# Miniprotein binders against Protein Hikeshi (HIKESHI): the designs that were tried, part 6

Target 1, 195 residues: Protein Hikeshi (HIKESHI), of Homo sapiens (Human) (q53ft3)
Amino acid sequence: MFGCLVAGRLVQTAAQQVAEDKFVFDLPDYESINHVVVFMLGTIPFPEGMGGSVYFSYPDSNGMPVWQLLGFVTNGKPSAIFKISGLKSGEGSQHPFGAMNIVRTPSVAQIGISVELLDSMAQQTPVGNAAVSSVDSFTQFTQKMLDNFYNFASSFAVSQAQMTPSPSEMFIPANVVLKWYENFQRRLAQNPLFW

## First folded at step 3 (miniprotein)

Design qs1 (from tq2 with R8L T19R W48L T81R R90W)
Fold by ESMFold2-Fast, scan of step 3:
Structure qs1 (fold): chain B 195 residues (1-195), chain A 93 residues (1-93)
Amino acid sequence: as target 1 above (195 residues)
Amino acid sequence: SKIKVYILIEEDGKKYEFRFEIESPEEIEKILEEIKKFLEEHGAKKLLVFVEAESPEDAEEFAELIVRIFRKLGFKEIKVRYEGDKIYIWGEL
């Protein structure tokens, strides 16, 4: 159902199912990873009202997994990119004398996906420094919103010859609306992240 | 000036991946032409292209080029995601 992509590595599309609603991908040598893309394969959608919560885990100094919520994927947002560089352990051991007794563990992390109700997901807070939502669905939504607004506004256009003076009403020239629409589309096409 | 390109194709449990390092964006058109042929020969329709460019500005120009090539090759449902100098582009035949 899911795929996991890291730049320069073999894509993973066969997650290990660890429960009816939980899937895991292994990320070896995770210290060299900055970003991870989690996406739906497109063959099987989530059931209505459900989505996937995406987690990241790495071994702590004791070799125990520490899970952190990165974000979500849904039928409306079937892919997401996450920055994990800030989530890695980098401060060293908690006890300097204990460091001599720390067993060297492999640098293997995991991505976990939990299938959950959308209402439940809305009550959760992803780690702020890692959560980066997919821009593709936002861009498509924004484009449709712009088209809808322009079409709606243009449906009320009248020529100057047809205008009746009314001091209680404001009028915006259709050309101004068109110019705003074109400028916004240009900016969005150049950088969907411009805001 | 090396551009890293990763291509993922997944259909009904069949998994294919391709990795390329290209020197200029123009090389991507021939790569995508071969990938389309591969999709047709294997009955696959969905494609994800991941690209790492040298800068965010280069990434935007490169993504526009890939989208144009996708359209020329007949791909539908084209989606694009930007992340600085990294680009993710989906398409479906």
Scores: ipSAE 0.000, ipTM 0.078, lowest interface PAE 24.5, mean pLDDT 65

Design qs2 (from tq2 with Y6W K46R W48Y F50I E52R Y88F R90L)
Fold by ESMFold2-Fast, scan of step 3:
Structure qs2 (fold): chain B 195 residues (1-195), chain A 93 residues (1-93)
Amino acid sequence: as target 1 above (195 residues)
Amino acid sequence: SKIKVWIRIEEDGKKYEFTFEIESPEEIEKILEEIKKFLEEHGAKRLYVIVRAESPEDAEEFAELIVRIFRKLGFKEIKVTYEGDKIFILGEL
């Protein structure tokens, strides 16, 4: 139902369903991620009166998950861009003789999507500065980046006859990428602030 | 080898930043070509590419590649600055 895109990485469309109304995407090496795009694939809409609350989670210094509400996606606003760089903690201290190099274990952050009633979502407050919705330049830049990404991804499309079965490989049908791209472009053209 | 790349665009006092993780340096050339088109269409002149890799040597070699791509794309003034574990490459049209 959902996709998750980080610039420069392969798009994720296979969220882990952890409950009837809850979906999760893993974000490995999240310290390098500044922006995350969450979007609906456009094949299955939310039921009337429902939407998705988008959360971000990372492990704190004690290994406990810290969840923060980033924003929402709905049938009327099926994609959103979130800035997560300001939500990460644990940067090393600075001192006159330089910063310490702290070697940390590999950390995985998560994007969570909870399908909720629109009335319930309206009563929640996202963390500040997470959502990006400016029409000035950013939307046009994002459109250019998405065109570039779609063209890049399409250049790697292979027929079923060329595929070699492997449990470790993940393949996304070109048609799914095309449907997502067409949905995003249509929504962007109709309302530049839909995201 | 995984390379972290941040791209920052400055336009009329507004700044936009995007993060990429790439494993193949040639992937960035198409991205930078599209960003240059965006800059030209919007009258923006300045673009920062910030690089951090798993090793300082990898980061430096990648930064050199970015400089070569900038020259190929017609950026006339290119400045490289080192700050901590990151390399900042400024291109100006």
Scores: ipSAE 0.000, ipTM 0.080, lowest interface PAE 22.1, mean pLDDT 63

Design qs3 (from tq2 with Y6I R8F E10K W48V F50W T81K Y88L R90Y)
Fold by ESMFold2-Fast, scan of step 3:
Structure qs3 (fold): chain B 195 residues (1-195), chain A 93 residues (1-93)
Amino acid sequence: as target 1 above (195 residues)
Amino acid sequence: SKIKVIIFIKEDGKKYEFTFEIESPEEIEKILEEIKKFLEEHGAKKLVVWVEAESPEDAEEFAELIVRIFRKLGFKEIKVKYEGDKILIYGEL
């Protein structure tokens, strides 16, 4: 039902359902993330009177999750961009080149979506300035995400003659990716909030 | 065989991590070409690639391939550290 986008990374569309009304996306190496886009896939709308509350979670100094409310997505506003760079405390020092005797687990944060009544959502206060209010900034960010994904996917394009026989592997024709990209750009230009 | 590749980019306190599980050596060149573009777009110069394979021989063979690709893509100051079935390859643009 939901998707999650981060600049420079592959889009996630398979949220982990942790409860009947709760969904989670993992964000590895979250210290490098400035913005996250959460959107509805457009196939299944929320039931009348319901929407989704969007939360961000990162591990504290004791490794326990700290949840913060970022904002909301609804049938009327099915996508939102959030700035998370100001909400995280660093995990500490960078991984030093040559310090291979010290083993560290990469920082992993989560985006959580809770399906709630609109009346209940209206009574909640999101953390300050997490939501990006400018549609111009949102459009620019989304365009960069599209370009990044298209470039990454296209880097794997090979001619039929160059393919190694592998019956267990699935392939998507490059022209299908191109048509999706062009269609998405067209729809984004007409209505940046269509997704 | 299945190879796990972890790529680290560090510059000015920023860090990015990408993990790939690849079954075909041909995929790594395309991945590294895209990573080079990412480095250039973000003003980063230092790249660390970790290779983990089922055997030391597989890891060494793959590390040698990565070093050749690094040279082809213009990386300098290339360093390789071998530790059992894990190998670290470092380079700078």
Scores: ipSAE 0.000, ipTM 0.061, lowest interface PAE 25.3, mean pLDDT 64

Design qs4 (from tq2 with Y6F E17R T19Y F50L E52K Y88W)
Fold by ESMFold2-Fast, scan of step 3:
Structure qs4 (fold): chain B 195 residues (1-195), chain A 93 residues (1-93)
Amino acid sequence: as target 1 above (195 residues)
Amino acid sequence: SKIKVFIRIEEDGKKYRFYFEIESPEEIEKILEEIKKFLEEHGAKKLWVLVKAESPEDAEEFAELIVRIFRKLGFKEIKVTYEGDKIWIRGEL
């Protein structure tokens, strides 16, 4: 149902379902991640009145998960971009020198998605600075995301002679992906906030 | 008429394949620019392009265009192999 994209990494489309209404993506080496995109695959919409609350979790100094609400995805807004770099050092919980380790052990963070009633979601308050607010940061992230998505999609391109008929498989000509990429790049150059 | 372009990239055990139908010459240059970026992103250095057109003459003209674009983009060791109405162009970064 959901996908998770980190610039420079393979897109994840197979979330681990941990409950009927809860899905999780693992984020290895999360210390190097600044932004995460969460999106719906578009194959199955949320039932009427439902949406997805997006959470971020990382291990604290004791190895215990610290969950934070980043935002939401809905049928009307099926994708969202979140900045997580500022969330890995909690206010008052980590001394400024605490992040300066001589030896770092990579840890795994998680993105969690909880399917909830829209009315319930409206009563929740996402953490501050989770949504992308800097134009320059947004532009740089978007460019990397475009490159990552184009590269990923293009890696599945095949010639017509290599295709086998499949009623359940949808194919998009690679040239269409390229045209989308070029159009988005042009629009981004004119107005970084056109999305 | 449309020109069919099949692109193969191989590096170590990884294989990448792209398929395009080109309606204008300017499209192929942009496609090859993006493929070069893909090669740099994945550390791949060798590129194979197969072109097929309605006639051998059209395929040859199109292959010559691709060779010019390869040179413009900095590809070296360019080799062209003719096989009927199909032409392979190979290059290295």
Scores: ipSAE 0.000, ipTM 0.065, lowest interface PAE 23.8, mean pLDDT 64

Design qs5 (from tq2 with Y6R F50Y K79R T81W Y88I R90F)
Fold by ESMFold2-Fast, scan of step 3:
Structure qs5 (fold): chain B 195 residues (1-195), chain A 93 residues (1-93)
Amino acid sequence: as target 1 above (195 residues)
Amino acid sequence: SKIKVRIRIEEDGKKYEFTFEIESPEEIEKILEEIKKFLEEHGAKKLWVYVEAESPEDAEEFAELIVRIFRKLGFKEIRVWYEGDKIIIFGEL
């Protein structure tokens, strides 16, 4: 049902089933891996109301597995790309693999997929730096915030003739705000993550 | 109903460009699958897709579809930004 892809390596399509609803891929030599793609094969969809929660696990300095929620795959979003470089050890996110016997070696990380109800998945929050697909949403959000700020600031604009003397108050010309807006938008267009 | 898509690929000074006018988004996945094959055959890693449509809403929906296909095809470092009225989607194999 699932595939796992790492750049420069053969795609894995034979996940180890560790429970009725849980699947695992091994990632040997994980320290050389920056990104992982998890996707559904075109064979069978999830049952209605269900999807897959995607977890990443690596051995900490004490040999204990550290599971972190990376994101989700569903019938409507059947693939996702995750950045796993730079993830830290910790007691982290809740994980459904806690009581399972999973074969581990010190240099092998794992991708886990737990088939869960969509309602349960909606209550969970992935680690913030894992999902690369959020760039599009961040770009849209940033543009809306930029527009909101410009509109808010410009709503306070007054003509020179309408200004009252106020020695303790500073005024910023509207064209300075416009220049900032245009500069920010230009930079955002070149690299959405520059900020 | 008409979406203009330009695809740019660059590697070691070589430049490849393809331009399509798409009436239906149903075929874009097949086109990008062929482009990935072309990239692999020619050792190119970086891909830019320029989307231009009659409405901003159509362009945005089409760009979102392209991002999903990029993920399905294994592209990394996916970035999306605006340049005037065009949406640019970047990915790297």
Scores: ipSAE 0.000, ipTM 0.064, lowest interface PAE 25.0, mean pLDDT 66

Design t2a (from tp2 with E3K E14R E37K E82K)
Fold by ESMFold2-Fast, scan of step 3:
Structure t2a (fold): chain B 195 residues (1-195), chain A 117 residues (1-117)
Amino acid sequence: as target 1 above (195 residues)
Amino acid sequence: TAKELYREALRLFREGRLEEAAELLKKALELDPSNWKAYWLLGYVYRRLGDLEKAKEAFEKAIELNPDSARAWFGLARVLEKMGRTEEALEAYKKAYELDPENEEIKKELERLEKEL
């Protein structure tokens, strides 16, 4: 249902489902990551009144997970960019991932997505500085950029059917993501309103 | 040979190297212009590059060379649907289903589009 993207890495579209409503992506070598993109694949929408709360977890000095709320994805906002470079020494927040309280390697973090009621999500406050800046023009640009990526990425979804030229599951190779990024950057430089 | 160029294009396509795949497919077609499978694959390459008009032309060429290819009709239907040409897409899906009625993927896409109309 979800995808996780970090520049220069293979896009992840197969989250580890740890409960009926909880999904996790592993982020090895997270100290080299400044931003992470979380997005819905667009095949299955959230049920009415529900959305996804996005959490970031890193191991503390004892290897124990510290979970922080980054923000949300919903049917109305199916993609979000989060800045995690400022959160690696932060204080933990309330989280629904209690059963995943196990020691981990110091360089592996996780993105967690919990499917929750929109009313519950409205009561929560994400960690400061996690979301991209609140400037209107930047927000509009980010929405258009994510829409462009979402549309581009969906065009590369493939099936195992014999009607496609190669056996495959629904996934997006890293080189396709890199190619989209390069093309988007180039076209944006030529005409900022091309999309 | 044309066959080797087509095989290499398939490899590049699977690796997501779409522009290179298109170049090799064009060279394969210069050597063997009757290869409908090369046009069919070129249609998928252009579709993934976002060039829907070129994708449509490639699938139409594949159909000209092999009108009994269910997969060529299916490819055309998907491109027409992305272009917003819904009625034409529906007819192409019906033709693909007629040619390969046991294909579950074609059946699912046809039923989905029929429900949306």
Scores: ipSAE 0.000, ipTM 0.087, lowest interface PAE 23.2, mean pLDDT 70

Design t2b (from tp2 with R7L L10W E14K Y44F R48L G75A R78Y E82R)
Fold by ESMFold2-Fast, scan of step 3:
Structure t2b (fold): chain B 195 residues (1-195), chain A 117 residues (1-117)
Amino acid sequence: as target 1 above (195 residues)
Amino acid sequence: TAEELYLEAWRLFKEGRLEEAAELLKKALELDPSNWEAYWLLGFVYRLLGDLEKAKEAFEKAIELNPDSARAWFALAYVLERMGRTEEALEAYKKAYELDPENEEIKKELERLEKEL
């Protein structure tokens, strides 16, 4: 349902499901990461009235996860770009991942997605420093992100086309990747700060 | 059976349960070490988890069992390139192209890397 992209790393399209409505991506060596992109694959929409709250966690000095709300993805806004460099000194947000507060590996952070009612999401405030601030850095990062995702998805789609049993419901066809790329590029061109 | 474990790993993979998928694939391969497709899927799972060294090892096993798989050579080339082993990646891309010259994606990656050498 979701993808997670870090510039210069393999795109992740298979989150670990930790509850019926909660999904997690691991981010090893997170101190080298400046930006993270979270997006929907576009194949399976959220149920009506639902969306995804996006959280970031890192281990504090005691190894305990500190969760911060970064933002949201919805059927109407299926992708978001977040700057996570500089968040490690931040206070934790109120979060739905309380059961996951365990000691973590020191260099591994996580992106968490909680499927929630849109009304509940509207009452929450993301951390202020997670948004991309510069038009130039945003544009350059987005272009690298799109190139990386397109290359990965196309490579995977071609490889999968030659294999049985075929996981057709999980993997995205090349035309879906192209549609996502074109739509995101179109919106970026209309307003570079739209997200 | 080994086949049942392999198919269940595909189901877990589709559900995003990557670590569990890897564990079932390892068990399937202990029972049937000749299943090159299981090695390929295991490599792909490790690739998604960001463990490039384990991904490389799994793809190499897949190629050892089926050296005519353009898909396996292409997967190895991609991992080698991301590891910074560019000369080895180039050779693997060339091999993938030879095995599947109609594949537009293999051709694109080979041409890209050749320009960058």
Scores: ipSAE 0.000, ipTM 0.113, lowest interface PAE 16.2, mean pLDDT 71

Design t2c (from tp2 with Y6K L10N F13Y E37V L41N Y44A R47F R48K R71K F74Y G75R R78N)
Fold by ESMFold2-Fast, scan of step 3:
Structure t2c (fold): chain B 195 residues (1-195), chain A 117 residues (1-117)
Amino acid sequence: as target 1 above (195 residues)
Amino acid sequence: TAEELKREANRLYEEGRLEEAAELLKKALELDPSNWVAYWNLGAVYFKLGDLEKAKEAFEKAIELNPDSAKAWYRLANVLEEMGRTEEALEAYKKAYELDPENEEIKKELERLEKEL
């Protein structure tokens, strides 16, 4: 249902379901990550009256997860870009190297998505500075890339619906995402203005 | 002494004075160029600074001096993965696991990256 993208890394579309309404993506070496993009797959909407609260988690000094609310995705706003640089980092220690003789274990953070009632989401406030307030060239590119993906997915869904007696059961195969990405990269290399 | 420089570098690292920590580690290596630990500490400092190429070079030097160091191979894998060189990172994680198969952290990261490919 969901996708997660970090600049310079392969897009993740296989969220781990940890509860009926909760999904997570792992973010290894998150200290080097400045922005995370969370998006819905275009052919699988939230149930009516529901949306997704997006959380960021990292281990504290005791190894316990510390969850922070970054923002929301809904059927009306199916993608969002979040800044996670500058958020509190927990690695069991503020100086994990001690005498610099021990190996710092890679920080593994998580993006969590909780499917919640829209009314419940309206009562919550995201942590400060998580939402992207300024739009730069990279942020603009990422948003256009997501727009292109949704247009591609929606086009495919319409084609499926035309051939299926029950359009309400439209699905997009995982391989379609990979094909879209390859096609987008190839076209972008040939004509940067195509998106 | 090289050991005193390494301890002072650790203190500077704790204070967030990363460039100064790197300079002291370089001086320690001038006094003892065979100290693989100083090279991997230098790699860790560069990694924290975001200089992935210098971090990679430092961890590669640590491996040249001590190719049996699971720690050095593990850190090289971390840097390669952050650089987007995923296949090379996988090979480095496998090497680290071979050298320290009881290390749950190395095993966990190897399994994670294998599932991602």
Scores: ipSAE 0.000, ipTM 0.084, lowest interface PAE 21.2, mean pLDDT 67

Design t2d (from tp2 with E3R R7W L10F E37L L41A Y44W R71K G75L R78F E82K K108R)
Fold by ESMFold2-Fast, scan of step 3:
Structure t2d (fold): chain B 195 residues (1-195), chain A 117 residues (1-117)
Amino acid sequence: as target 1 above (195 residues)
Amino acid sequence: TARELYWEAFRLFEEGRLEEAAELLKKALELDPSNWLAYWALGWVYRRLGDLEKAKEAFEKAIELNPDSAKAWFLLAFVLEKMGRTEEALEAYKKAYELDPENEEIKRELERLEKEL
């Protein structure tokens, strides 16, 4: 179980499972997207020796889907920020009929997560410097927010398991996400270092 | 419940009622001693109250439960420095920097302390 966040949009936590080991998030109007954040929901870790390869798919100039490896999420690195603004151009050719389109149809990209063996993932190379190497204020803030959420969710799930008769069942109530968000905003107002 | 006490503590913290916030956080930790976030919050409260030893202990417990928190390491370093434990503070700043190398505040404090040694 995974989450996907894009600035200015509601967080997605319900990936579509398209195979036993493959999950997809839809990204409508992807031309307006600069960064995408992918994270684990902190309830159940990957099985030992496994992780998630994160892919980005967009339609090329011929309308064919193009999949690119952005990076990875693992138990040791359960969240990642990817810059996709540079990955939207395919061949770089201009369409002579592009100027004749007055009404634009919405385009949809996808984030794919494939659960794979760590050994297999180590042999793969992400494309286009998709992993964020230079961090602006928003990216730093977003990473800290995700770290805080992941740790909070994990701690809460463990606490619930310890307090219930069925420790194999770990639950994070939906209202806890709202309470975390409210708490996080309050703490930022009181403590700029929290950023 | 531990969760209810935790959120009430943050209301008191926002109002500047730091001693009362600390008492509720301690109560929450009696119910759930594995809550690293409550330890981190308690350390922050004690830091603002000036109780450096209690702040240090709370941040150390938070880090024990969640060693990847750059902010907890940073605040531990700040408290250690205020206590005069400069060598330990330097190591904690280095750890915070390693976990969050793009954070300019962590980098600035690390460089400042290195110059002062």
Scores: ipSAE 0.000, ipTM 0.083, lowest interface PAE 21.0, mean pLDDT 67

Design t2e (from tp2 with Y6F R7K L10I E14Y E37R L41V Y44L R48W R71L G75Y R78K E82R)
Fold by ESMFold2-Fast, scan of step 3:
Structure t2e (fold): chain B 195 residues (1-195), chain A 117 residues (1-117)
Amino acid sequence: as target 1 above (195 residues)
Amino acid sequence: TAEELFKEAIRLFYEGRLEEAAELLKKALELDPSNWRAYWVLGLVYRWLGDLEKAKEAFEKAIELNPDSALAWFYLAKVLERMGRTEEALEAYKKAYELDPENEEIKKELERLEKEL
């Protein structure tokens, strides 16, 4: 359902589902991470009135998670770029991951996604430091990558829809996403201007 | 046979092996140039690979063989838009909408581009 991308690392498409509406990605060596990208994998939308709240969690001195709300992904905005380099200290947000207060390895952070009603999401306040600038070269590059991925995903989904009688629950295999990423990097190395 | 090559190309396409899929699609088309679906899939492959001119040519061939394919017109429009050929893209989106007016994605893209002009 979701993907997570960190510059210089393999894209993650296999979130750990910890509840019916809750998903997490592990981020090892998180202190080296400046930006995290969260995106929806398929062309299948959230149910009407629903969206995803995106949280970042790092272990405190006792190994207990400190959760902070970064922002949201919705049908109208199915990807988001977050700057986390300024968020590795501070107070935790109110969070729906209370049952996950387990001691973790000191260098591993998490991205959490909670599928929630849009009305409930509107009552929440994201941390102020997570916003990214549109003039940032990393943000420009990442947006081009996401646009290219969605073009690929749409084409793949459409071709399956043409060939199957029940296309409503289509998934993009993880290996297809990895193959797309490899090809995008190869094309970019050969001609950076093609995008 | 052409049919066997086409079926294997479709399997490779679903596996994300796009360069190999394109090669088999081209071989299938050498044996059976009337297969509009092979041109359609080849267009999707080239669009994904960023070769917009080849994608355009493939979709145009698919439309020549099957002018009633709303999706072929729709993806031709998307490729034309990425090429900066906005007026041609608008006409292709309109044609796609006429062929499949219940398709919300086609309608949304047509309305978006009309508003931006």
Scores: ipSAE 0.000, ipTM 0.150, lowest interface PAE 16.2, mean pLDDT 71

Design t2f (from tp2, 13 letters changed)
Fold by ESMFold2-Fast, scan of step 3:
Structure t2f (fold): chain B 195 residues (1-195), chain A 117 residues (1-117)
Amino acid sequence: as target 1 above (195 residues)
Amino acid sequence: TALELYYEARRLFKEGRLEEAAELLKKALELDPSNWWAYWALGRVYRKLGDLEKAKEAFEKAIELNPDSAYAWFWLALVLEEMGRTEEALEAYKKAYELDPENELIKYELERLEKEL
């Protein structure tokens, strides 16, 4: 149902289902990650009145997960870009009395998606630091990538609706999405005018 | 410049101001009629406007200027299929695949349409 993108890594399209309504992507070596993108593949929409709450977790000093609400994805807004660099704090803060700046061992963080009622989501407040506040090059590139994908997906949907008697059976294989993303990156690098 | 008009048209396209985007792309083409990227972009704008015939004509012009553009052939195939011109769409998908055989998206669409026929 979902995809997760991190700059410099392969796109993940196979979320691990950990409950009927909960999906997780693993983010190894998360300390090198500044932004994560969560998007719907377009193969299965949310049921009427439902959406996805997007959470980020990392292990604390005791190895216990600390979950933070980043934001939401819905049928009307099927992608979101989150800044997580500000959410990854060190073991100790620097202070006037010689705080130690430690180098942490790489660990695994997670992106969690919980399918929830839109009414319930409206009552929640995401962590402010996770909001996209700057228009950096990665955010611009990601928006172009997502626009291109949804242009393709919508074109595919229109084509299928015109050609098949059961357009609800329309699907895009996960590996095709991954290959499309790799091809898009290549094309963008080769020609800056690529839409 | 033609390039400035192209980028402004792209901005308008992203904002959903499709008719204005088309006008700027046409003006860019008046300044640089050899720019196949502008014809390709114009085809995409016309497709979103629902004018499939004009979209087809724009993609055909892009291909005329650059017959090695796999994406131009792919978008032509997509529009032809949306118009119900299935055999012509199949040939266009085959040409797109031939030009970029590592493109899994083109391969998927080609195999899907071949299976339906």
Scores: ipSAE 0.000, ipTM 0.097, lowest interface PAE 21.7, mean pLDDT 68

